# VHH binders against o26223: the designs that were tried, part 321

Target 1, 191 residues: o26223
Amino acid sequence: MKLLWTSQHIKVTVHIDGKVSKMDVLEAIKTRRSIRKYQDREVPEELIDKILDAAMCGPSAVDERPWHFIVVRNREMLEKIPEVHPYGAMVKDAPVAIIVCCDSSLEKIPGFWVQDCSIASQNILLAAHSLGLGAVWTGVYPLEDRVEGIRRLFSIPEHVIPFSVIPLGYPAENPGTRDLFDPDRIHLEKW
Below, E stands for the ipSAE of ESMFold2; O stands for the ipSAE of OpenDDE; V2 stands for 0.75 times the mean of E and O plus 0.25 times the DockQ between their complexes.

## First folded at step 22 (VHH; framework vhh_7nfr_2)

Design AB56 (at its last look DockQ between E and O 0.81; V2 from the best seeds 0.00; counts 0 for: pae E 2.8 > 2)
Fold by ESMFold2, look of step 22:
Structure AB56 (fold): chain B 191 residues (1-191), chain A 124 residues (1-124)
Amino acid sequence: as target 1 above (191 residues)
Amino acid sequence: QVQLQESGGGLVQPGGSLRLSCAASGFTFSRYDMSWVRQAPGEGREWVSWISYGGKDTWYADSVKGRFTIARDNVKNTLYLLMDSLKSDDTAVYYCARDAFDLYGEHDSPFDYWGQGTQVTVSS
């Protein structure tokens, strides 16, 4: 038996046997927001492992799986990111950041690594949200200044391309949900 | 106190050229992406061009691509816009703006500081 006693925006279901429903995948997609303020609270390694597992579950062109991830917890390194990323100021306040990279030696089809790393990056955001964390995708590629800066800061080798920097932590803000569906963007049979 | 001050505007004939400058102070200029934005009489503001903090990346609105060139001097803390082949619809107040844009960060406003603007008038 399922009892609904909250509004449709926030639902908690309680069965007589005590089970509680987890966040549905469509709800996670619809409610994920960019989070730039974090609690002063560490993120357990186990949650980072789950997030990176989710990142690697994404499809990739010809199954090339070109991604590598740098997990950054060191305060000095996190505090240096704003020096090479103009909009990474919140990274210094995050307990951890994940840098998504492409290893170009793993490319099987030129140029599709961008889609591959974008899929991995979005999976990180969704997985973090589903685990009660907040995150934001700060862009690196294709901006040469940001790519060069991040590569230099983290000693990333020449054949590896930093794609995104994703700070994350337990959220200290709630921007609210968005209603973005636009049927005018849908074209049947032809443009 | 963040301050942006444009100069170099004026009256020019169609087909002419102008070079705009923007002097920046009160912040570490070399750490910020910068934009030029313009506003024609009775219109909203239209983004014109963008340059990354190190100057290696540039973007242009389609309306000015091939005619305008953005540049920066991080030693002099100055942003530039070289405007060639000017047309009457380029008539506007031109502002330099400090970019608050983060590609995927879901910001409501792309710019956090603006200059006073410099008038560019293209007429016969």
Scores: ipSAE 0.398, ipTM 0.761, lowest interface PAE 2.8, mean pLDDT 88
Fold by OpenDDE, look of step 22:
Structure AB56 (fold): chain B 191 residues (1-191), chain A 124 residues (1-124)
Amino acid sequence: as target 1 above (191 residues)
Amino acid sequence: QVQLQESGGGLVQPGGSLRLSCAASGFTFSRYDMSWVRQAPGEGREWVSWISYGGKDTWYADSVKGRFTIARDNVKNTLYLLMDSLKSDDTAVYYCARDAFDLYGEHDSPFDYWGQGTQVTVSS
């Protein structure tokens, strides 16, 4: 059974056998949308592995690679995330979530971990989309309540900073595509 | 049903102070970020202040920074806005709003519920 998700411009065919049509990187970037509704369908571990592989392929400041990932499939834990993470309601409906964290002990240059984890998070979103999954970036850092909430919930050590929670699943919505190109945001040579 | 009810507005002289309250009901108050939004006559709504569900994080518009303090009591299900050094430009209807802001959301309104508002008038 092929699940065909058609956006106005891109058909992503997900095969039940785990074969996914290839999506080029520009297509993935341009057609990616936040997905907050998921099918009642498990995400194969193979796909999560691919997503995590992609998450670790981004650059980091001086190659510090400070990221850690918590893969959450436990239903009880998924249901608890919204309690400490406002606007993470969709997490309870996802079959899996990835929590992106920074191990501060791995940080070589202060402050760039935010960029590093952002890159990792974005790669998760893009990879998920390219694999026929839907995902959304729910911000944790730098909100202290959310950081502390997630920390407590998952017993994350103090030197590790939860950065984002990304629920993943097969999409149960199609928000369409957006044209976000704005030439007014482009400056040549100078502002 | 979600309900938000503002109170504490009134007439005050420039330089004066007011304390607004918002009584929340119909939802788990302690799980939601909350905001104050104001609307001056003939103007659009202005996001004034924000507080996280646990009260550890706050934000203020530049226009009110250093003068206003947002706070909450999750036991009392109440949101507060302490307004000091009030200016004429602070004259507006002040609304309590439940935050629905998804930081990386693409289509969501930042707020899903609003109170009826309370009038704040700063005039000599």
Scores: ipSAE 0.592, ipTM 0.823, lowest interface PAE 0.8, mean pLDDT 90
ESMFold2 (binder alone), look of step 22: mean pLDDT 81; pTM 0.812

Design AB57 (at its last look DockQ between E and O 0.83; V2 from the best seeds 0.00; counts 0 for: pae E 2.4 > 2)
Fold by ESMFold2, look of step 22:
Structure AB57 (fold): chain B 191 residues (1-191), chain A 124 residues (1-124)
Amino acid sequence: as target 1 above (191 residues)
Amino acid sequence: QVQLQESGGGLVQPGGSLRLSCAASGFTFSRYDMSWVRQAPGEGREWVSWISYGGKDTWYADSVKGRFTIARDNVKNTLYLLMDSLKSDDTAVYYCARDAFDLYGEYDSPFDYWGQGTQVTVSS
């Protein structure tokens, strides 16, 4: 196989009989689990960049792209999150966390930012998983106590709404795959 | 170490009111979301109400909306349930529970600590 890297915009990935392969998207969706235990191992900036690139690939209402991301690596800041997030204890043990926010000044259609930021948040989880990382979506919006606490802790301006806190790192647990398919949820033609 | 102690249960006539209290100790009460859960005779446990750690967010089961009010006092480390317009199917043991819930976290159980329960009986 021939590997060519002719410019910064072109990268050829070589597949040789399964030695180097991409995780199938259906496999990523089906095998992703919430991971709350992490190895004592740093996550390279390159992987965070790939994850955030994936987050920004999601569709948004009228292409408004209202999202902003805060990357938190500072140990003291990570250790303060449990003070304002009752179930953020694993965040203090993560090497990094991503806070997904909505900048309300970017909204083109009011109120659809929740779906937009949900899409970005799920893309973060899937991208992290595909890169061998584990993550969990800890909820912030719409809980007023959590929104206020996270905004205060990270000096987030009033027109920016913290949506989710996503700690991530190399996993130190394997909760296994779940089979959640329920055919009774499927309706043909009508309800 | 973690202790949750309910009080204020008793016998009440239909249409009456009752105020339950739950004294919390052994943990930083103001950092945890809390719930009331009830279990009627011969039934499974039913989630009744939830309140966020700062008290700004509340949620109620449809069966009690408009009749019950959850509250907390983070200075006294106490959770409350004000029960109005009581009816016979509110008869149950009421538990306070420390919520281990996170919105999207895929938890095995939403609660990690429970009180002993207090009996509420609404007699005809």
Scores: ipSAE 0.452, ipTM 0.784, lowest interface PAE 2.4, mean pLDDT 88
Fold by OpenDDE, look of step 22:
Structure AB57 (fold): chain B 191 residues (1-191), chain A 124 residues (1-124)
Amino acid sequence: as target 1 above (191 residues)
Amino acid sequence: QVQLQESGGGLVQPGGSLRLSCAASGFTFSRYDMSWVRQAPGEGREWVSWISYGGKDTWYADSVKGRFTIARDNVKNTLYLLMDSLKSDDTAVYYCARDAFDLYGEYDSPFDYWGQGTQVTVSS
């Protein structure tokens, strides 16, 4: 049994057999932080599978499920991502990245794919965190340079839109926790 | 060392035009999004315009939309701000800033480097 500490000082127990302790969903949401520093440690495929499973469990408009995922482990490709994503510098240091994409041909109602892919992306972040990994959402869409850059780099078809790049790894930083609750943002019955 | 140097500011009458330039050095200019930020006397810094690293994406504050145009020349390592139909309210020090804005990065500041600024004064 190996004990891992998340950036939020969350104790995650990783069993030798690859089993990870469960994290409460609210805890995962509240304690999740963007992680941009990663250990020199590979992420097991089993964890990626769990993350991708979670990514596909979110709702989508009329159940269109327009998302596709590119799992990137190739070092050369990871190192190239920052060239087309100015704020993706940390991707080169991650053992793996997931590129969330939308297949526009699967879209049933126009425009909702952004929400769908956002949900998928967030689920990736939450799942990663719950599994003792760190991740960060680097925005691609709707920035044309980034969209086209990622598209070109990964030979993504024109009808498929890269949405986000999410590097993942075991955390090598501790950004701490934030209290983001703001009662002023809550309106009862009316604005 | 990252350096940003603004130029092109000056005194102009309302309705006039100016073109600001920002010379960038010390980093790969073509790999960074860039912004113009201005600060009027007694006011906080205001984000004016943003341009993506490749120049395909631009953003403008509502206050300058339709009047200002941000552009860049990645060969010359230069950022531009074309300012048309200038108003008195546009009077400010204009700064070139290297964008460090990660949309979901949870950063406190969207910029990591700034120029010294160039004064723009719009007055009759």
Scores: ipSAE 0.548, ipTM 0.805, lowest interface PAE 0.8, mean pLDDT 90
ESMFold2 (binder alone), look of step 22: mean pLDDT 81; pTM 0.821

Design AB58 (at its last fold request DockQ between E and O 0.73; V2 from the best seeds 0.00; counts 0 for: pae E 2.4 > 2)
Fold by ESMFold2, look of step 22:
Structure AB58 (fold): chain B 191 residues (1-191), chain A 124 residues (1-124)
Amino acid sequence: as target 1 above (191 residues)
Amino acid sequence: QVQLQESGGGLVQPGGSLRLSCAASGFTFSRYDMSWVRQAPGEGREWVSWISYGGKDTWYADSVKGRFTIARDNVKNTLYLLMDSLKSDDTAVYYCARDAFDLYGELDSPFDYWGQGTQVTVSS
């Protein structure tokens, strides 16, 4: 099999009502990039609602759905995140951030919440991209300093575990598409 | 300007110990994760150890696990590497590096500032 590499300018269309997306799911997966520069432009609440709806559509262990989401728009709070997250500097410049958390009281099978919240986090990235927004997943769990720092900053209770911080906004950069397919990672029948 | 200055290297016998220090200035040290990286003559640089900005999380390369300890003092703006049970293949220049690693980000380079290095030589 031959794959032709093409470099194309990706164009995304979002209607004013925010209920229509023109991006194919495979296109969204292949073209999504981490975006750390945002326009000085508000993100409508309607788009955040669609993103969080998508986040909750992922599968979870025994349908435990352990996730909770904190939506942060307050400038003072966004500006404090870099104080407790060394690689969250771009969050202070984002119009909004979503914090993905696990409520351990909802866990039905111990330890699978990480997979559950990872699925929700990736769905946030893809949904944001499909709606013409840029986002980046900044890691929190399992780093103890980051978990405690974010928990303290947002008054998150002890039984709730902050997993990721995802700043998002209309993109002010275009890193371009990558071709990361590696056939040597594919094993037929056996390793 | 960001500055990192290593010290504490020297000549030591196999099985011996050394403590390296890295004095940091020109930035808010307590906001950054830090690493030690080493380079033997004629070889590429090898990551050795990492410590989170508050000191609660540490990682080590397999080659040094159980023998080296990374630590930091955020009041004195100093990073440390305590090296025990030194072997001849630990001979290298050791660098203090400010970590720019971005989990799940797509950045190409994990380190944005480096020290000048301190030589560690383990003689037979």
Scores: ipSAE 0.520, ipTM 0.813, lowest interface PAE 1.8, mean pLDDT 88
Fold by OpenDDE, fold request of step 23:
Structure AB58 (fold): chain B 191 residues (1-191), chain A 124 residues (1-124)
Amino acid sequence: as target 1 above (191 residues)
Amino acid sequence: QVQLQESGGGLVQPGGSLRLSCAASGFTFSRYDMSWVRQAPGEGREWVSWISYGGKDTWYADSVKGRFTIARDNVKNTLYLLMDSLKSDDTAVYYCARDAFDLYGELDSPFDYWGQGTQVTVSS
C-alpha cells in the first residue's frame, strides 16, 4: 500500500502566546529548545510523517542519503531505551521516538554520514517544533555502548549504525528561548 | 538514596601511583555513565575522566591523558581511577560523580550526584 502522501498543508497553528502564528524557518530555529517533558497525549501519525519528510529533505554528501528512521511507539520499547541510553530517561515518557540510523552500505564518501544524519536529526527537531511538538536530540554515535545497546535492542543490522534517538511529544515544559548569538565567533575575511 | 563514596586517596610522592575507588549505591550503577572530577585548592572543579555505563567508552582530560585510567566494575557497583605517574599538579580532592550530561549542553549540570571526595596529595 503506497502511502499517498497527500500534501495537505496542515497549518499547525502553534499557539505561541495565544496567537496562532505560522512559524517561519528562522523562528523555528531560534525558538527551538530541547524538550524532555511531554504531555500524556499521542502524536498523530500525520505529524510524524511530516517530520520524517522534513528529515529527508536535508542535503547529504554526494546525495548519498544514508539515513534510515525507526519510529518507535511501543511503550515497552520506549521504556527499554533508557537502559542502554543513560541520558535517554525522557524517552520513556514520550509517546514516540525516532531513531536516526545510517546504512553504511549507502555511504559513498567515508565519514560524511555523520553530517548527513546530523542534518536529518536537526530537521526532525525543527520540524517537530514548528508543528507544536517538543523533542530532544539524544546522542548515540559515537559512543560504543550506546550504539551497541540500541543496535541490540532494535535488532539493527551490523552495517547500520544508530546515530541518535529523538523522543517527541507535545511539550509539558517551556524552557524559554535562548540568545546564543555571539559576535566574537564571527570573523570577517580572516581570523 | 543515591550514594557515592570515594576512597583510596592519600599522600604519594611524585611519580607514584594511587587507585581511587567509588562505591555506588541507591541506583542501578550499570545504567549510568560516571565521571571523576577533581578540585585543587583555590581552583575550580576540573573534569578528569568519564566512562560509559558499559565501560567501552572513556574520556580523559588532556592533563591526565596517558597517566590515568578510568574503569568500572558494574557487578561491584564500583568506579575506579588508576592514577600513575602522579604529579604535584594532581593534588586535589577527587570526586566521583554520576553523569547526567546532556551532550548538547542544555542542562544546568553535567552531574546530578557527587561523593564527598577523597584527598589526593602529591608531594615530595
Scores: ipSAE 0.618, ipTM 0.837, lowest interface PAE 0.7, mean pLDDT 90
ESMFold2 (binder alone), look of step 22: mean pLDDT 81; pTM 0.814
OpenDDE, look of step 22: ipSAE 0.582; ipTM 0.822
ESMFold2, fold request of step 23: ipSAE 0.450, 0.399, 0.452; ipTM 0.782, 0.753, 0.786
ESMFold2 (binder alone), fold request of step 23: mean pLDDT 81, 81, 81; pTM 0.823, 0.819, 0.816
OpenDDE, fold request of step 23: ipSAE 0.601, 0.616; ipTM 0.831, 0.834

Design AB59 (at its last look DockQ between E and O 0.63; V2 from the best seeds 0.00; counts 0 for: pae E 3.2 > 2)
Fold by ESMFold2, look of step 22:
Structure AB59 (fold): chain B 191 residues (1-191), chain A 124 residues (1-124)
Amino acid sequence: as target 1 above (191 residues)
Amino acid sequence: QVQLQESGGGLVQPGGSLRLSCAASGFTFSRWDMSWVRQAPGEGREWVSWISYGGKDTYYADSVKGRFTIARDNVKNTLYLLMDSLKSDDTAVYYCARDAFDLIGEEDSPFDYWGQGTQVTVSS
């Protein structure tokens, strides 16, 4: 079978500094590292839109899609995150952060929202990397102090659970690639 | 200058109890997650327990769960480890440690600061 153009088939392309993104997905997965130092350079809204689009492409339990995202660019708000997150110092230096949340009213099957929001969070990291950005997942859930602190700071309602805070920006460090493959973790047919 | 000073160790009989203390200075203690780590004779360091900066979240190694309690006093800048039902396997030097990396982050959580340790010896 051949791919055919139809009147219903649309092509969506995006530009990054005049170029379409060309990073191979396996390369992105293997080379992504946590980045905690950022250039003094703003991240265009277009890139944030692409990252959030990617975040929402993840699978979710029974297609419940429980995620919501808070985009934080305001300097005063970014500077307050360290008050409620011990490892949020790099967040104040980031041009933007994304808070991944679960809206429990969207949950269709109990207990799978953590997997759902983890998938969305990892997609944010990979998409940012593929666009030439660096990011890091800073944990919020399941730590009660952090959940309550972030909820208070951003006026998040009680039925919404902040899951992660992901600062991102153009990287100012290169920690290199790690070789983490371990064949002893692979089991054929049985444990 | 970050300083962590452990105290409260000693010799105790099996089944006994001890309370370890760690005085913290040189940083904003209430904004940092903290751990206890121990090192038995001839062995590497073993993580024991962790507590969040506000004290609401705690985790324990399986070997001590149900017997040890981590606590903190953010007014006095002090970390505690309450050790009950002590066993000979608990004999070690115990270190108060400040976590450098997020507990649920990408890397194992290497500690950036810890003290000189306090000896706990459980012997009949």
Scores: ipSAE 0.346, ipTM 0.729, lowest interface PAE 3.2, mean pLDDT 87
Fold by OpenDDE, look of step 22:
Structure AB59 (fold): chain B 191 residues (1-191), chain A 124 residues (1-124)
Amino acid sequence: as target 1 above (191 residues)
Amino acid sequence: QVQLQESGGGLVQPGGSLRLSCAASGFTFSRWDMSWVRQAPGEGREWVSWISYGGKDTYYADSVKGRFTIARDNVKNTLYLLMDSLKSDDTAVYYCARDAFDLIGEEDSPFDYWGQGTQVTVSS
C-alpha cells in the first residue's frame, strides 16, 4: 500500500513500510509548503529519526551545534502547546511535534544560535517534506511569552531556549506550489 | 462569536493624547496575540502595534514607536493603545485585530477578526 502526496508538480510516494522515494534537494526546497492539516496517522519513529538526523547535519557557528530537540507525541502535551503558542493551533492535530531548542551553554559565539537553530528547523521542514510528511515552522523565539510558555510546559531549564515548534504529520492538505523568485531582490556586485 | 469593539477615539490637537480600548469577547482573550491597525482616508490598512497573549512582548511600527504604547488586561479582556504626542498623520480609523501579526509564520493569515474601528482625528 502506498500513500501518495501530490503537489502540483511533484508526487511523493510514501510506502507503508516507511520507505520513501527520493526527492531532489532543489525540488524539496521549491515545493515545500507549510502544512497545518494532518491525517489521523502516526509517523513512524524511523522517519522522525531521519528528520532529526537531517536537523543535525546543518552547519553551526564554529561548529557549536547548540541544538536540542524535544520529540513530543503525548496527546495531552500536544494539546497544551496551543495554550502557550497562539499560532500553534495545528499542533493539537499533529501526531508529533519537534521542539527545537538551544543550549546556551554550548554557544561558542554569542547570538549565532539563532542561525544555527534556524538551519536545524529548516532542515526538519525539508526532510519532512522529502519523506512525504507535512510540517510547519511555528516560531517561539524571540517572543518571551512563547519562550516562557514552552519552557514551563516542558520543564526546559533556564539555560536552554526553546526556538521553534514544528508539528509533523502526513499531509491532509495540498496547498500547491508557489513561485517566490523575485529578481528585484538580487543585486549584482553592488546594492 | 468573536467580537472586538474599539472605543476611545475622538478629536485631539497635535501633541495631545488618547487612550483607545478594545473590548474582546467570544474567545479566550488571554490566549491570543493582538494588534492595532489603522486606516487613514484613502490609504490602506497600516499595522500599528502588536502585543503577545501574555503581554510580555510588544512591537510597534516605526511611525508610532516611542509615542504609542500597547497594553492589555487579560482579566478584563481588554486591549489598549495609549497614544501620546499625536500628529496629524495619526488621523485614521483604528482597529483592534486578533491574530494579526505572526512574525515567523510564512502562510498565516493575519487579522482574522476586526472590530468596527474607532475614529481618531488629530487636527489643530
Scores: ipSAE 0.732, ipTM 0.873, lowest interface PAE 0.7, mean pLDDT 90
ESMFold2 (binder alone), look of step 22: mean pLDDT 80; pTM 0.800

Design AB6 (at its last look DockQ between E and O 0.84; V2 from the best seeds 0.00; counts 0 for: pae E 4.8 > 2)
Fold by OpenDDE, look of step 22:
Structure AB6 (fold): chain B 191 residues (1-191), chain A 124 residues (1-124)
Amino acid sequence: as target 1 above (191 residues)
Amino acid sequence: QVQLQESGGGLVQPGGSLRLSCAASGFTFSRWDMSWVRQAPGEGREWVSWISYGGKDTWYADSVKGRFTIARDNVKNTLYLLMDSLKSDDTAVYYCAKDAFDLYGEFDSPFDYWGQGTQVTVSS
């Protein structure tokens, strides 16, 4: 049985066996939108695995790969996230959330972990979208209240820095597409 | 219903100080980031300062950095803006704003509610 999901005017066929139609990378990038409304439907573990695989495929500074991922499915925990993350209200409605973290002990060059975790987070968003899911990047770092809130909530060690919370689910909204190309932001050879 | 009421504005000489207050109601104040925005005559709204829900994180526009201090009292449901070393360019209506979306949101405005504003006039 094929399930067709429409997200942002893109139809993604998802098979019950976890097989999904392919979306090319440019399409995924260009059509991805933040999704904050989700269906009352569980996300298969297989899809989460694919997303996490994608999350770990990005580059990192000197291949430090400082990222860790907390996969949250527990309803109680999902419902608590908004208490420490004001803009994470949608997390309570998601069937699953991924918390991207940095293990500072793995950092080889100072400061690049932000880029590394950003790449990982973006790959999560793109992968989710390509798989017919909706997701949104909710920023944690560098906001101390959010960092400490998430840290406490999930008992994250001091040397590990929560970076982002990304709720995921089958989309229950279609924000549409945007044209974000701005030639004025392109400079040739010099500013 | 969300209500934001600014106060503390007035006429002040250059170099003077003011303290603005914003009384918030109709939502759980302690769970929302808050901001001050201002609008000078003929100008667009300028984001002046931001404070996290817990008060640990703050941001200031370059134009006010080092002169303004944002603070909040979550027990009193009140947002503050301490304005020191005021300049003529600080003349504007100052609005208390409730944040609506995360910084990584894809929205035109990060705020969903505004007060009526309080007039700040800096003039010799």
Scores: ipSAE 0.470, ipTM 0.778, lowest interface PAE 1.2, mean pLDDT 89
Fold by ESMFold2, look of step 22:
Structure AB6 (fold): chain B 191 residues (1-191), chain A 124 residues (1-124)
Amino acid sequence: as target 1 above (191 residues)
Amino acid sequence: QVQLQESGGGLVQPGGSLRLSCAASGFTFSRWDMSWVRQAPGEGREWVSWISYGGKDTWYADSVKGRFTIARDNVKNTLYLLMDSLKSDDTAVYYCAKDAFDLYGEFDSPFDYWGQGTQVTVSS
C-alpha cells in the first residue's frame, strides 16, 4: 500500500501492488469533469501511451482513421499555447498536452473527420480519467484564428488540421459529479 | 482593471447607419475573443455578434445578419460594430464584452467583463 500524492481537492490515492484500480466505463463517463488545475508532477510516458491507444480504438467513417496526435511536454511550447488560444491558460500549468489533428489526405469521405477526431478526443478524456488523470478539451477547430495559431506554433503542415488541444495531468481539483440527465431530450418512436 | 468603453451611439432614422467603438485597456486585447451584446428596454441581454482574437472568425445573430459588421483593430485595441439598415427593433443599449467562451468549456458565464454601454435609438 503506497502513498502516491496529496492535493487540497483530491483524496490521497493509495495504489495497492503498484496497480491503478480499474474504473467501470459508465462510472468514467458519469464522473469525468474538465480539470484545469494540475499537480506539479510528471505524467509517465506509459500512461500517455495507454491514452493514445484508447484514442485510436474509436470508430471512424469507413475506417479512415484520419487522426494524428502531437504530444507536447516541452515547457516553452506549452507556455506559448495561451498566446494563440484565448482560453488555454491552464495549458501552461499542465505537464503535458495532446493535440488531436486530422490528416486530410487520409479522408475517405469528406467532412466526417470532425466526428472521427471528436471520438478520439473524448476517448482521450475518458482514458485519462480512468488512469487517475484530469484533462480538458480546449477547442481549436473550427475557429480559424485558433487553427492557424496552433498550426503555426507546432509547424503543422497545411493538409493537417489541428482539432483540439487537451492538457492533462494529475488533478489538483475535484469539481464533483454533475446531474445532467434530462428526460425531455428523449423521444420514443418519433420526435 | 479591465476597462471597456463604448461610444458612437445616438439617435438615427430607420434605414440609417452607425458605427460603434469600444476602447479596451487593462488586458492584452489581441489575445481575446470579443462580443457585442445589446439590451432593449424591458428585455434580457441579446448576443449580437462575436469576433475571434485575430479577427478571422465572426458570428452574428440572425436578427442582424447582413446588416451589421463586427471588426477589430488589434493595434489600436478597439472593437467596432458597423450597423447599417437600422430598424426600430435595433433600439437598445449596446455593450462591448470580453468573451470568456471556450468551445467545450464547462463555465457559468460566457463573458468576463462588460462595458458601460452606448445607447442606440432608431426612431421615425
Scores: ipSAE 0.233, ipTM 0.644, lowest interface PAE 4.8, mean pLDDT 86
ESMFold2 (binder alone), look of step 22: mean pLDDT 80; pTM 0.806

